# VH-VL binders against Cytochrome c oxidase assembly factor 8 (COA8), part 47

Target 1, 167 residues: Cytochrome c oxidase assembly factor 8 (COA8), of Homo sapiens (Human) (q96il0)
Amino acid sequence: APERGAERRDTAPSGVSRFCPPRKSCHDWIGPPDKYSNLRPVHFYIPENESPLEQKLRKLRQETQEWNQQFWANQNLTFSKEKEEFIHSRLKTKGLGLRTESGQKATLNAEEMADFYKEFLSKNFQKHMYYNRDWYKRNFAITFFMGKVALERIWNKLKQKQKKRSN
Short names: E, the ipSAE of ESMFold2; O, the ipSAE of OpenDDE; V2, 0.75 times the mean of E and O plus 0.25 times the DockQ between their complexes.

## First folded at step 1 (VH-VL)

Design x37 (framework fv_cixutumumab)
Fold by OpenDDE, second read of step 2:
Structure x37 (fold): chain C 167 residues (1-167), chain A 121 residues (1-121), chain B 108 residues (1-108)
Amino acid sequence: as target 1 above (167 residues)
Amino acid sequence: EVQLVQSGAEVKKPGSSVKVSCKASGDTFSEYAISWVRQAPGQGLEWMGGIIPLFGEANYAQKFQGRVTITADKSTSTAYMELSSLRSEDTAVYYCARGTYQYSLGYMDVWGKGTTVTVSS
Amino acid sequence: SSELTQDPAVSVALGQTVRITCQGDSLRSYYATWYQQKPGQAPILVIYGEDNRPSGIPDRFSGSSSGNTASLTITGAQAEDEADYYCNSRDYSGEHWVFGGGTKLTVL
């Protein structure tokens, strides 16, 4: 059995200062953009009387968020690395260094960078297609469970009203 | 102002190895090449090699090929030069220098204070 | 090997002009960089490219190139300019650096 080389998932360093919402918050909180993914994390509210269905929805949202954060963190790191490598290689071909005579970071013009963007998009096209597919599946599941939770809440409210009328 | 802080003086026996460190201050370590230049007593400057920490790419002067290893740790902003099979002729001050990695134009604008390596029996 | 050649020593009277020359085939393709070194000190960058001065280098220092030669000119030499001067350039590959032998400048 060929040992599937464990791709060391470069776990983005967990040191993101997770914005902690106030303990008495009765709603979801949106944090600042994550430094790696540039996505704003959501802190999900946990009701005191969370139903099993509500809990399942919350967990699914949380898992989807984590998946999305990891994907974009990795993509941004890969993009940054490949961009720098491209710039370096082109500068080398031109006989230029990483800095200009003025000491500024050497850059390529928009036309030169267009080749990089085309190549990067082409190379990552399949990855993005899989991401989009999985994103839609996850969001569909979330929406489905949101609907179930909504129905459950309606049903519980109706039962409470009936019990109050019978007493 | 960016400074390069080198490790202290070394006294080595012939045939041994020495590893000199060069720590850069500031956050721009990845934007420069780090070169190693030595100077024997009363002699001129001799380029040994360099590294681009961003890519880990190292180049060596032909004279030192196979004896010198240059590495960089981006996380600590530290470059290293290891010289093996030391000889008396390797007695010198070893400088690290920060510079541009330009092919038509280049300079080393920040220098360490140097590390004295003495090779004696 | 692309070698850079310098005169081992030159002298200049105080307030006069001196030119230190570096010669090498690599200088046809690459700029020279000039360094000043005083006894017991690390080298200091004085000129890079054709005629670029870092911050803190006096305007009396200038650079020029012609063919396979590069020159450092000091116009109005000062006593403090007494030092060793090294030219530096890329080798033929452009991937390595080479230094000249250095020129000792004495100010008289």
Scores: ipSAE 0.000, ipTM 0.563, lowest interface PAE 11.1, mean pLDDT 86
Fold by ESMFold2-Fast, scan of step 1:
Structure x37 (fold): chain C 167 residues (1-167), chain A 121 residues (1-121), chain B 108 residues (1-108)
Amino acid sequence: as target 1 above (167 residues)
Amino acid sequence: EVQLVQSGAEVKKPGSSVKVSCKASGDTFSEYAISWVRQAPGQGLEWMGGIIPLFGEANYAQKFQGRVTITADKSTSTAYMELSSLRSEDTAVYYCARGTYQYSLGYMDVWGKGTTVTVSS
Amino acid sequence: SSELTQDPAVSVALGQTVRITCQGDSLRSYYATWYQQKPGQAPILVIYGEDNRPSGIPDRFSGSSSGNTASLTITGAQAEDEADYYCNSRDYSGEHWVFGGGTKLTVL
């Protein structure tokens, strides 16, 4: 089985770049950082003997990862877009060109950008609050199902030992 | 409540192009995804492609082979779907639909009423 | 192939329970989403993320999945539930969306 598979970065309706792990992987695989979110995706191995409960947990973890990736991709792009708009607006107000003599993008200094950062954080406060609420809710659900899966595995091992003793 | 308002019915000749619009109303954010889904008479739903206005990048179903272009104008909260080289089998109702990011990254919770496109000679 | 397969038609008696199924390998990795469509109307989201119900959808609607199969269950079917039901999920790569062929539900 190849160590590396095709890693395609594409934008779906969810807006997150995707990559595919090597096919026929027998363990979880960690990919490179996503272009937009800067977070490393984890691709989960699907066992042939996966129980319905294990599948539910794995899907929940995959969905939570996509939710997290999408949130940060959107946040990062919104930040970059509004930062560029702020810089262009301020340069225009000062009567300065958008590019330097070398052809590079003109920028503002740290003191000038402080107002933008403050406004951006303030504007996005409620969004971040809801993100944190949902992040805790999702982690609670994952922990709950991890516990259920652990109990199922313990029960199955106990059943297996009893079966062996009866022979 | 968010609503998606689509442009009116179109009648087009084979070989022409059609451009359908989808305007979002209410308190929606630019981060939501807009998908285009069509339904030929008596047939099922077929996903054509989608765009997230914030990213500006569209993703298309392979079946449309360079015939579909999806764009978005953030300033007017309007998404567009243009289908070129029209054939009679492109006669269908074309829906736009919005995805959300709160709990699931791909479900379409709000749908436009549909735009009927008829391709006839 | 990641194509989603649905039975074309099912029937249920008023007040009884019906189960509509959707099968595809992508369902091992991604949740099924369910849409209801009545003649001349746009689809309406009924279930997302396995068993989540949007505001306004009656609690008689529920979802489940196991292996490569997802199911929409209507417990105590009502006359107004008569409609076409479509499952929707991602393809194997997770990059594109795929709809099932649809199931026509008749309430007798």
Scores: ipSAE 0.050, ipTM 0.661, lowest interface PAE 5.7, mean pLDDT 82

Design x38 (from x33 with heavy chain T98K G99S Y100H S101Y S102Y L103G Y104T Y105E Y106P M107F V109Y; framework fv_cixutumumab)
Fold by OpenDDE, second read of step 2:
Structure x38 (fold): chain C 167 residues (1-167), chain A 120 residues (1-120), chain B 108 residues (1-108)
Amino acid sequence: as target 1 above (167 residues)
Amino acid sequence: EVQLVQSGAEVKKPGSSVKVSCKASGDTFSEYAISWVRQAPGQGLEWMGGIIPLFGEANYAQKFQGRVTITADKSTSTAYMELSSLRSEDTAVYYCAKSHYYGTEPFDYWGKGTTVTVSS
Amino acid sequence: SSELTQDPAVSVALGQTVRITCQGDSLRSYYATWYQQKPGQAPILVIYGEDNRPSGIPDRFSGSSSGNTASLTITGAQAEDEADYYCNSRDYSGEHWVFGGGTKLTVL
């Protein structure tokens, strides 16, 4: 039985600025891009009379956002780390220092960096495929629950209208 | 608002182990990362490690690797820090702190601290 | 290990402005978080991200960053601001947290 290598779920670093929307907000708020993921967090509005279905939708959206934030935070960190290691290794191989004569951080040219990007993408291809698959599944579920919530709201409005006509 | 309730003060002998608990209020424990931070008398804050209860994954500072164990019980919303092979230098106030399990969320809630005294 | 360095102590006259600086290579990649700690109390979050204040933190507290440095600025220092201030960030790996050594602020 091939030992399914326990894919070390790289725990994305926790620590980005939470945009706190005003408490009296009646809508979702979009925060600034997270420093690590570069994704804008959404603060979901919680209605006073949130239905169980609305709550489920909100939780699903929140969980999906969190998942997405974690994935990209980790990917960006891994990318940055591997990029730096690549640059360092290549400079060392060239007999170049990490700093230029002007004291600036030594960099590789665009052609050399292209090799890094190709290798990185190749290495992470499967991870990105799984990400995309899960992203679609999650968004499908969200859309499905959005539809259910919409139907529930319509139904509740109709019931309220009937009750007002009967009184 | 999240409250973190820590276990009471401990007095331990050198070479023994201590286990401190941190119970979080509410039902959102799955959204948290719980970190343990200690502070020796008159010293600064020192991060020991943290856990994401949702995943059961714990990270440790290199200094404490192999000597600290951080666990979480989702059913009781309680995190634990066990420190073994206690030394006099482990005398400190131990804080649990809550952050979000993703992103760069700060430690927005802290426990009141648990004093651990290691004495012969 | 990525270390964060702070001045051990700074002083400010009442009503004046003070800047507490944190330096470390990890700050190039991560924001600093600032905590205030008074004697016998747990730390309190005062600034996070670039310049975010939690609810209840006065507007005289602000944050900034440049290169490998982060700064907490108190504009119009009050007597109640006398405390220890700690910077905090992720290490290079992003997997661990690190604290600065702390800065004792005295208000004169």
Scores: ipSAE 0.009, ipTM 0.563, lowest interface PAE 9.2, mean pLDDT 85
Fold by ESMFold2-Fast, scan of step 1:
Structure x38 (fold): chain C 167 residues (1-167), chain A 120 residues (1-120), chain B 108 residues (1-108)
Amino acid sequence: as target 1 above (167 residues)
Amino acid sequence: EVQLVQSGAEVKKPGSSVKVSCKASGDTFSEYAISWVRQAPGQGLEWMGGIIPLFGEANYAQKFQGRVTITADKSTSTAYMELSSLRSEDTAVYYCAKSHYYGTEPFDYWGKGTTVTVSS
Amino acid sequence: SSELTQDPAVSVALGQTVRITCQGDSLRSYYATWYQQKPGQAPILVIYGEDNRPSGIPDRFSGSSSGNTASLTITGAQAEDEADYYCNSRDYSGEHWVFGGGTKLTVL
């Protein structure tokens, strides 16, 4: 199949959209915010002389990005659905319709919405703690491999300088 | 441990449709991504598509686009795969497989498979 | 054709090391995942995220990757390791999952 040069914004099985920047790019690309997660995806440039260590780092960063995108896509959708269910439930309890006389969606006051936010945060506390734990683990691993790549590049530069002086 | 329980074997005529079910245990069904993978006799594994029940979105392999429909019912924690316009080459074992939708995650749990035989 | 290429068969003597390979351009961007399948059974996850083992998978299984190639290594093969092994990753678009053609491992 022919290569695609245009951006693509198709949904993956994980529910996160994907983008494909032009393949001739010599830099990482940052796309527009994903419709579900509201996070900007990054497509990483693959150098022709990429070392195995550099590939490992790039794959780790890519996988971490997808994990982060999927988490926030899920949380945003869950929040929106549960918020609407909460509002509908409370409006029914008050004997009010789902829409105002002007045809807009009926809303609750700030005090009532505060109850929802407290409940949502409490309900999702464990999930958010696992997210934070994994986020730190992933970023620690990325930082570790970034350090290894930096050392590899420094070593290579030192070898080049030695060879230049020895000639 | 998660369990995926699939519906029983099916024998279908060419041109008909088959709908296979996959019931997931536990109350974290909405956190799953469920994929369907088939295997024809003596052949390799072939991914057909998947769905994330929470989003209600399904994605299909190009080969099956237009013939396969993957759905999920959150109230029964059940995913479905319906394949239409059946041909003899659709004779295969059909597996459902679960992944966690938070990442680029492996299929860590599989159903036992449903045998679908297409014959006249 | 398959976007992930595996040799159809490989043999190893009991107690020896065998390496099963998977090649595809998508492996430059995405991790390979490895599954073991025995006759009449569903696949079992063996390696994910390059070199992570699920609980219950013996230490003799390991993974590695370089460029467009991923490898599953079994160090000290046992009789029960005789099975079909499939690599799995994303396609070029990242939209779909793709399996390699599978490698039948025979333990002699």
Scores: ipSAE 0.056, ipTM 0.684, lowest interface PAE 6.2, mean pLDDT 83

Design x39 (framework fv_cixutumumab; at its last look DockQ between E and O 0.03; V2 from the best seeds 0.00; counts 0 for: pae E 10.6 > 2, unsure alone 71.6 < 75, grease 20.9 > 18.9, SAP .532 > .496, placed apart)
Fold by ESMFold2-Fast, scan of step 1:
Structure x39 (fold): chain C 167 residues (1-167), chain A 122 residues (1-122), chain B 108 residues (1-108)
Amino acid sequence: as target 1 above (167 residues)
Amino acid sequence: EVQLVQSGAEVKKPGSSVKVSCKASGDTFSEYAISWVRQAPGQGLEWMGGIIPLFGEANYAQKFQGRVTITADKSTSTAYMELSSLRSEDTAVYYCATQGYLSYSGYYMDVWGKGTTVTVSS
Amino acid sequence: SSELTQDPAVSVALGQTVRITCQGDSLRSYYATWYQQKPGQAPILVIYGEDNRPSGIPDRFSGSSSGNTASLTITGAQAEDEADYYCNSRDYSGEHWVFGGGTKLTVL
């Protein structure tokens, strides 16, 4: 694998951008916020002597992060598009252009936007409920495997201590 | 449940192009990716590329980059795969499949179309 | 098809256990997904996210992963399990999907 001397921006198959660590590291690396999700990605370090349980935990954490990134990228894009459609619809109803005299996008005041926010929240209520359910499931699974890994490490340390005492 | 309906079989001459359609049912089109996978007679599965209709971005396998184009029409919930400069080696069954990117256990091809047979012959 | 390697064929006696393996460096980072394909049919999802079964898939199917290897295990193979099995995962970059070459399972 080539050295990663410069930060690179790549797109995941899901459409979410990725940043590679600037150089090889023995630790996890945290990147800048993603353009679409506004969340910071974590690039996980793979230890040379990783156990099957440690691999399972790392892959679960990695997949959970990507799921979370994609959910928020999808949510933010959907919000932006529906907001733009709402604003354009209301401006057209008022007989106003889509642009101000200065060429900037026209907008609505806070009172007018309240209707959009109420509708958006109502429309997405079930989607957000499922997100929260899955978020809890994922965090429970991660905690469970973190516990298993911790127990494995304690067991291995105890085994080594017992062998040292018996020899 | 999501269903994928593919266009009918095609017979094409070498050097021509083929465009296969894949229509998804329901209003969930924006919540999953569509992948295209082909299988030549007696051969294995080969991923060609995919698209997330919501983002409008397509990804292509290196082997097909430059002659495959994957697009999506959100108004009809239809994805398309166009393969140009056809050769006899492109004779295959072409599948579309949903690939969830918001599902609990990651990105897998859950729902598959029945396949579209494309035959390239003189 | 070179990034994920599968043996082209494997046999199992009726009622016995068989393990189909898939090997590739990307499996250290990404889950393996397994598909079953019978002649003239589209593939069917059998295992996803390493060891999850879709509804309708018998509990005799299970998945596991360690290092750069993923395995599909069928405990107590049945005649209807005779099919081609494909592993699927991401390439090393994580940007594309790659299928293994497929394993033809014969139930004796």
Scores: ipSAE 0.358, ipTM 0.749, lowest interface PAE 3.3, mean pLDDT 83
Fold by ESMFold2, look of step 4:
Structure x39 (fold): chain C 167 residues (1-167), chain A 122 residues (1-122), chain B 108 residues (1-108)
Amino acid sequence: as target 1 above (167 residues)
Amino acid sequence: EVQLVQSGAEVKKPGSSVKVSCKASGDTFSEYAISWVRQAPGQGLEWMGGIIPLFGEANYAQKFQGRVTITADKSTSTAYMELSSLRSEDTAVYYCATQGYLSYSGYYMDVWGKGTTVTVSS
Amino acid sequence: SSELTQDPAVSVALGQTVRITCQGDSLRSYYATWYQQKPGQAPILVIYGEDNRPSGIPDRFSGSSSGNTASLTITGAQAEDEADYYCNSRDYSGEHWVFGGGTKLTVL
């Protein structure tokens, strides 16, 4: 079995590595980096009096986070799998075994691996282009709803101010 | 919650065009993508393309590029699919479906219309 | 490639477990979604996001994936499960959708 947590240690940014959620938080908060995506999740608070508009914004932000987490988790797994397949294919073409005499996995030299990295980047360029496009579209929608929520909150404060003056 | 109502069956001659409508009810039309999927008799499902009404952007499967046009009218909550230069192999049931553009796991088709039968014959 | 491959037909004895498979390179990056279709009806969603069931789908339906292969498993198959099953996922770029060819499930 591989060492669990080593990937977190090797890929985790400095700072808050063992963050635990506050038990009684009434606010959004940011958790530790996910092991597979290396992204920090936001844990969204649901207030008691959340308006329908605030609910739509929160759900949009939740869905965008989940989409982003899955994209990067899948990209990391795809990279690892395609790297292994590339090494296997090149070793087979050279007539070499998949393992050394010591039983360790055979590898390729840095120049040979450069071909893999170039191929992977080229193959995945379109996917990342569409990811960026979708990210901007989601950000536009989030910004639009944030503006609507801000106006709703200002309007509610003005209603409260006008009620006080009527007394 | 959302429901999709499609236009009625059509019989067309080869070389003509067909335009199928898909009217959404329920929440907000702009929050979902609308996909078009067809199924020829005895055949499997085939994704044709879709549109995100919020952005007005359509996307097409490569097989249909140049023959299909997908549009949306936000004021009527209606999506349209137009297929030109009809051939006998375009005889199929044409479905519209909501595609959760903002859903978490893969953009999946949650709510389906009942389908529109298009028959292409001389 | 973005092609999704399914066996055209599979049979299961009543009450036994069956797995319907779907293979494609894009499944390394994207989950498969599974649809059930009975004759003359629109498809219905049965599994998405690895192993999520929409409301109203029995817990005998489950999904899994490994490498480039996704599977729909029906544990304790019922006569009503007889239908066509389609896998669906994004192509490798994430821009388009592709369907598998479908698997006709016969419950014996």
Scores: ipSAE 0.006, ipTM 0.563, lowest interface PAE 10.6, mean pLDDT 79
Fold by OpenDDE, look of step 4:
Structure x39 (fold): chain C 167 residues (1-167), chain A 122 residues (1-122), chain B 108 residues (1-108)
Amino acid sequence: as target 1 above (167 residues)
Amino acid sequence: EVQLVQSGAEVKKPGSSVKVSCKASGDTFSEYAISWVRQAPGQGLEWMGGIIPLFGEANYAQKFQGRVTITADKSTSTAYMELSSLRSEDTAVYYCATQGYLSYSGYYMDVWGKGTTVTVSS
Amino acid sequence: SSELTQDPAVSVALGQTVRITCQGDSLRSYYATWYQQKPGQAPILVIYGEDNRPSGIPDRFSGSSSGNTASLTITGAQAEDEADYYCNSRDYSGEHWVFGGGTKLTVL
């Protein structure tokens, strides 16, 4: 009985771009676009005296970034795979080979590819709606915590000024 | 088979409101957006709005903004359309409908309710 | 709002082929859905895109698309095909539905 080769589900490697910002930087850094998601990762600065609220904000931003990276990496992989399958199926239906006589990869014309895009958009519309909803929720939460951190910083500065006036 | 069961016919006075219900059979309520479409006598189909039951967010056609409210109850798998400030021109058959999404397997489905007749008369 | 335009009426002889066309900018991005409606009935999906037919819809119904147009073709029209036909699509945003004005098909 021939061993059915386990189709290695090409899981998009969660390759967080190993861009390491300079160790002495006190700022967030933006890395190059990720190979799979095409999103630029942000390397968040961690202050030595990070408050619990600042830490929570940073973690939320990091989690949101990872969520975005995974979503788009998977989406781009799916798109590429389905696009290739579409092209192959259409060429086969036309009785055309996968390569031209010149040895180039056979392609479909813009009109034929428009059908693929319509199908893809239609199929993935709900997924994109869910993504948008979650994106807004996450960003709302981030903004809310940004406001809290800002207030905390103001309060801490005021307390320090009062102590300096009393001494 | 997924079915949409709508509430019965309504007769309303001008200036009043009407609320039409659409109950979905099965667990498909989360997979499809429910749209409301009306058709006046002898006229074409007119999209009013839709809701994604999973999120409870509704979209409305500009013509009906401010007068129409679309809601969904996930617990009962029921969508609602409420139209306020009724006019004679709102006399129509109101349909709820779901639209599927194209799969690469070729699967696509739309389900329509039988319609609810709303008559606005003095 | 993206509008879809249809001819208000078309006629076809029994057994002949007829094409109903829908035009609109949103059709560049989305497939059309075609509905058949008979008097006193709810619309029935007949075709989505080009070849997506529900069960029970005859193979004489086919769809096509080109640019900002979509077409429903009935090859070998039958008397039972006399109805109103509506094209539907999403608007440019994809969030709203848009209907054509409908086409009354008469079978002669």
Scores: ipSAE 0.024, ipTM 0.625, lowest interface PAE 4.2, mean pLDDT 85
OpenDDE, second read of step 2: ipSAE 0.006; ipTM 0.536
ESMFold2 (binder alone), look of step 4: mean pLDDT 87; pTM 0.906

Design x4 (framework fv_cixutumumab)
Fold by ESMFold2-Fast, scan of step 1:
Structure x4 (fold): chain C 167 residues (1-167), chain A 121 residues (1-121), chain B 108 residues (1-108)
Amino acid sequence: as target 1 above (167 residues)
Amino acid sequence: EVQLVQSGAEVKKPGSSVKVSCKASGGTFSSYAISWVRQAPGQGLEWMGGIIPIFGTANYAQKFQGRVTITADKSTSTAYMELSSLRSEDTAVYYCARGDEYSSDYYFDYWGKGTTVTVSS
Amino acid sequence: SSELTQDPAVSVALGQTVRITCQGDSLRSYYATWYQQKPGQAPILVIYGKNNRPSGIPDRFSGSSSGNTASLTITGAQAEDEADYYCNSRDSSGDHLVFGGGTKLTVL
């Protein structure tokens, strides 16, 4: 089923996306929102002289983005499925059909939907807490590696300045 | 190039503790997580826990919570796994493996050769 | 009790295609990683991040994922592919790692 594929990451492992950064860009580029996660992807610029540490930082940022998109694509699909099931069960309990006389999908009022939102949030509280923890953990690691890269660049500049003067 | 070198085989009595070491070489120790995975004879793989040396934070599988302690010494690029209150069912090969906990799939790119721990009376 | 389920055994004829499957709810949120283990040896990484191969892994190995199921496919199985294959992923919380029970591949 298409929904099963949509519950997983839909970007290619090679980094191929539905769009490309502008030609000859030397900066990160932000794309349109993903259909499933509703998050805007970032395409990262790769310097020609990328160090192993800079590569690790870039890959960490890319993997964090992919993880984030995967999580929210799955959450959005789970939400949609459970919402439809909730509406279906409530309409069945009321003795109502799934479609109105006009052929539109039968729906519940805001007060009835509030019950679903409360249930969904409570069911997923632990999952969201672990997501938030991992999100902060990843961002802390990114900040840490950004600091290491900055120090490496400072050291390399000093070293290159000394080399240039000795020539 | 990158290698994980584990300590030698151990024979322990029930109720004792064992501490296995895993020395990383050829790679950046502090930039990767080190996990411990065990395998009882003829059985499957079981994740015990892991540590991120740069943060000193360890994470344990619920089954081993309270019995396992994973530590890292950045100065020697060595990770340790200590398992206490040993039982006969702890007889297994214990592997260390290098992984990136921040990757979306968390994979182990390098594995140690394993340390056999035998618990017998 | 296991969050990831694999069939214990599968067989394939030499040169034919085989698919090893791994099923679990956490696979809806996280990709499976695949490891090959031969007797007396440590596991080796075969596939990570849906369908990435480490250096040295033949291109006959590929990964796929759909819903709560991940698959490792070997197209044109060779005798040396006979081994145990384990899937690995994060649990439903995303906090811990869980291995499948392993699948013993026999090449006929």
Scores: ipSAE 0.000, ipTM 0.505, lowest interface PAE 13.9, mean pLDDT 79

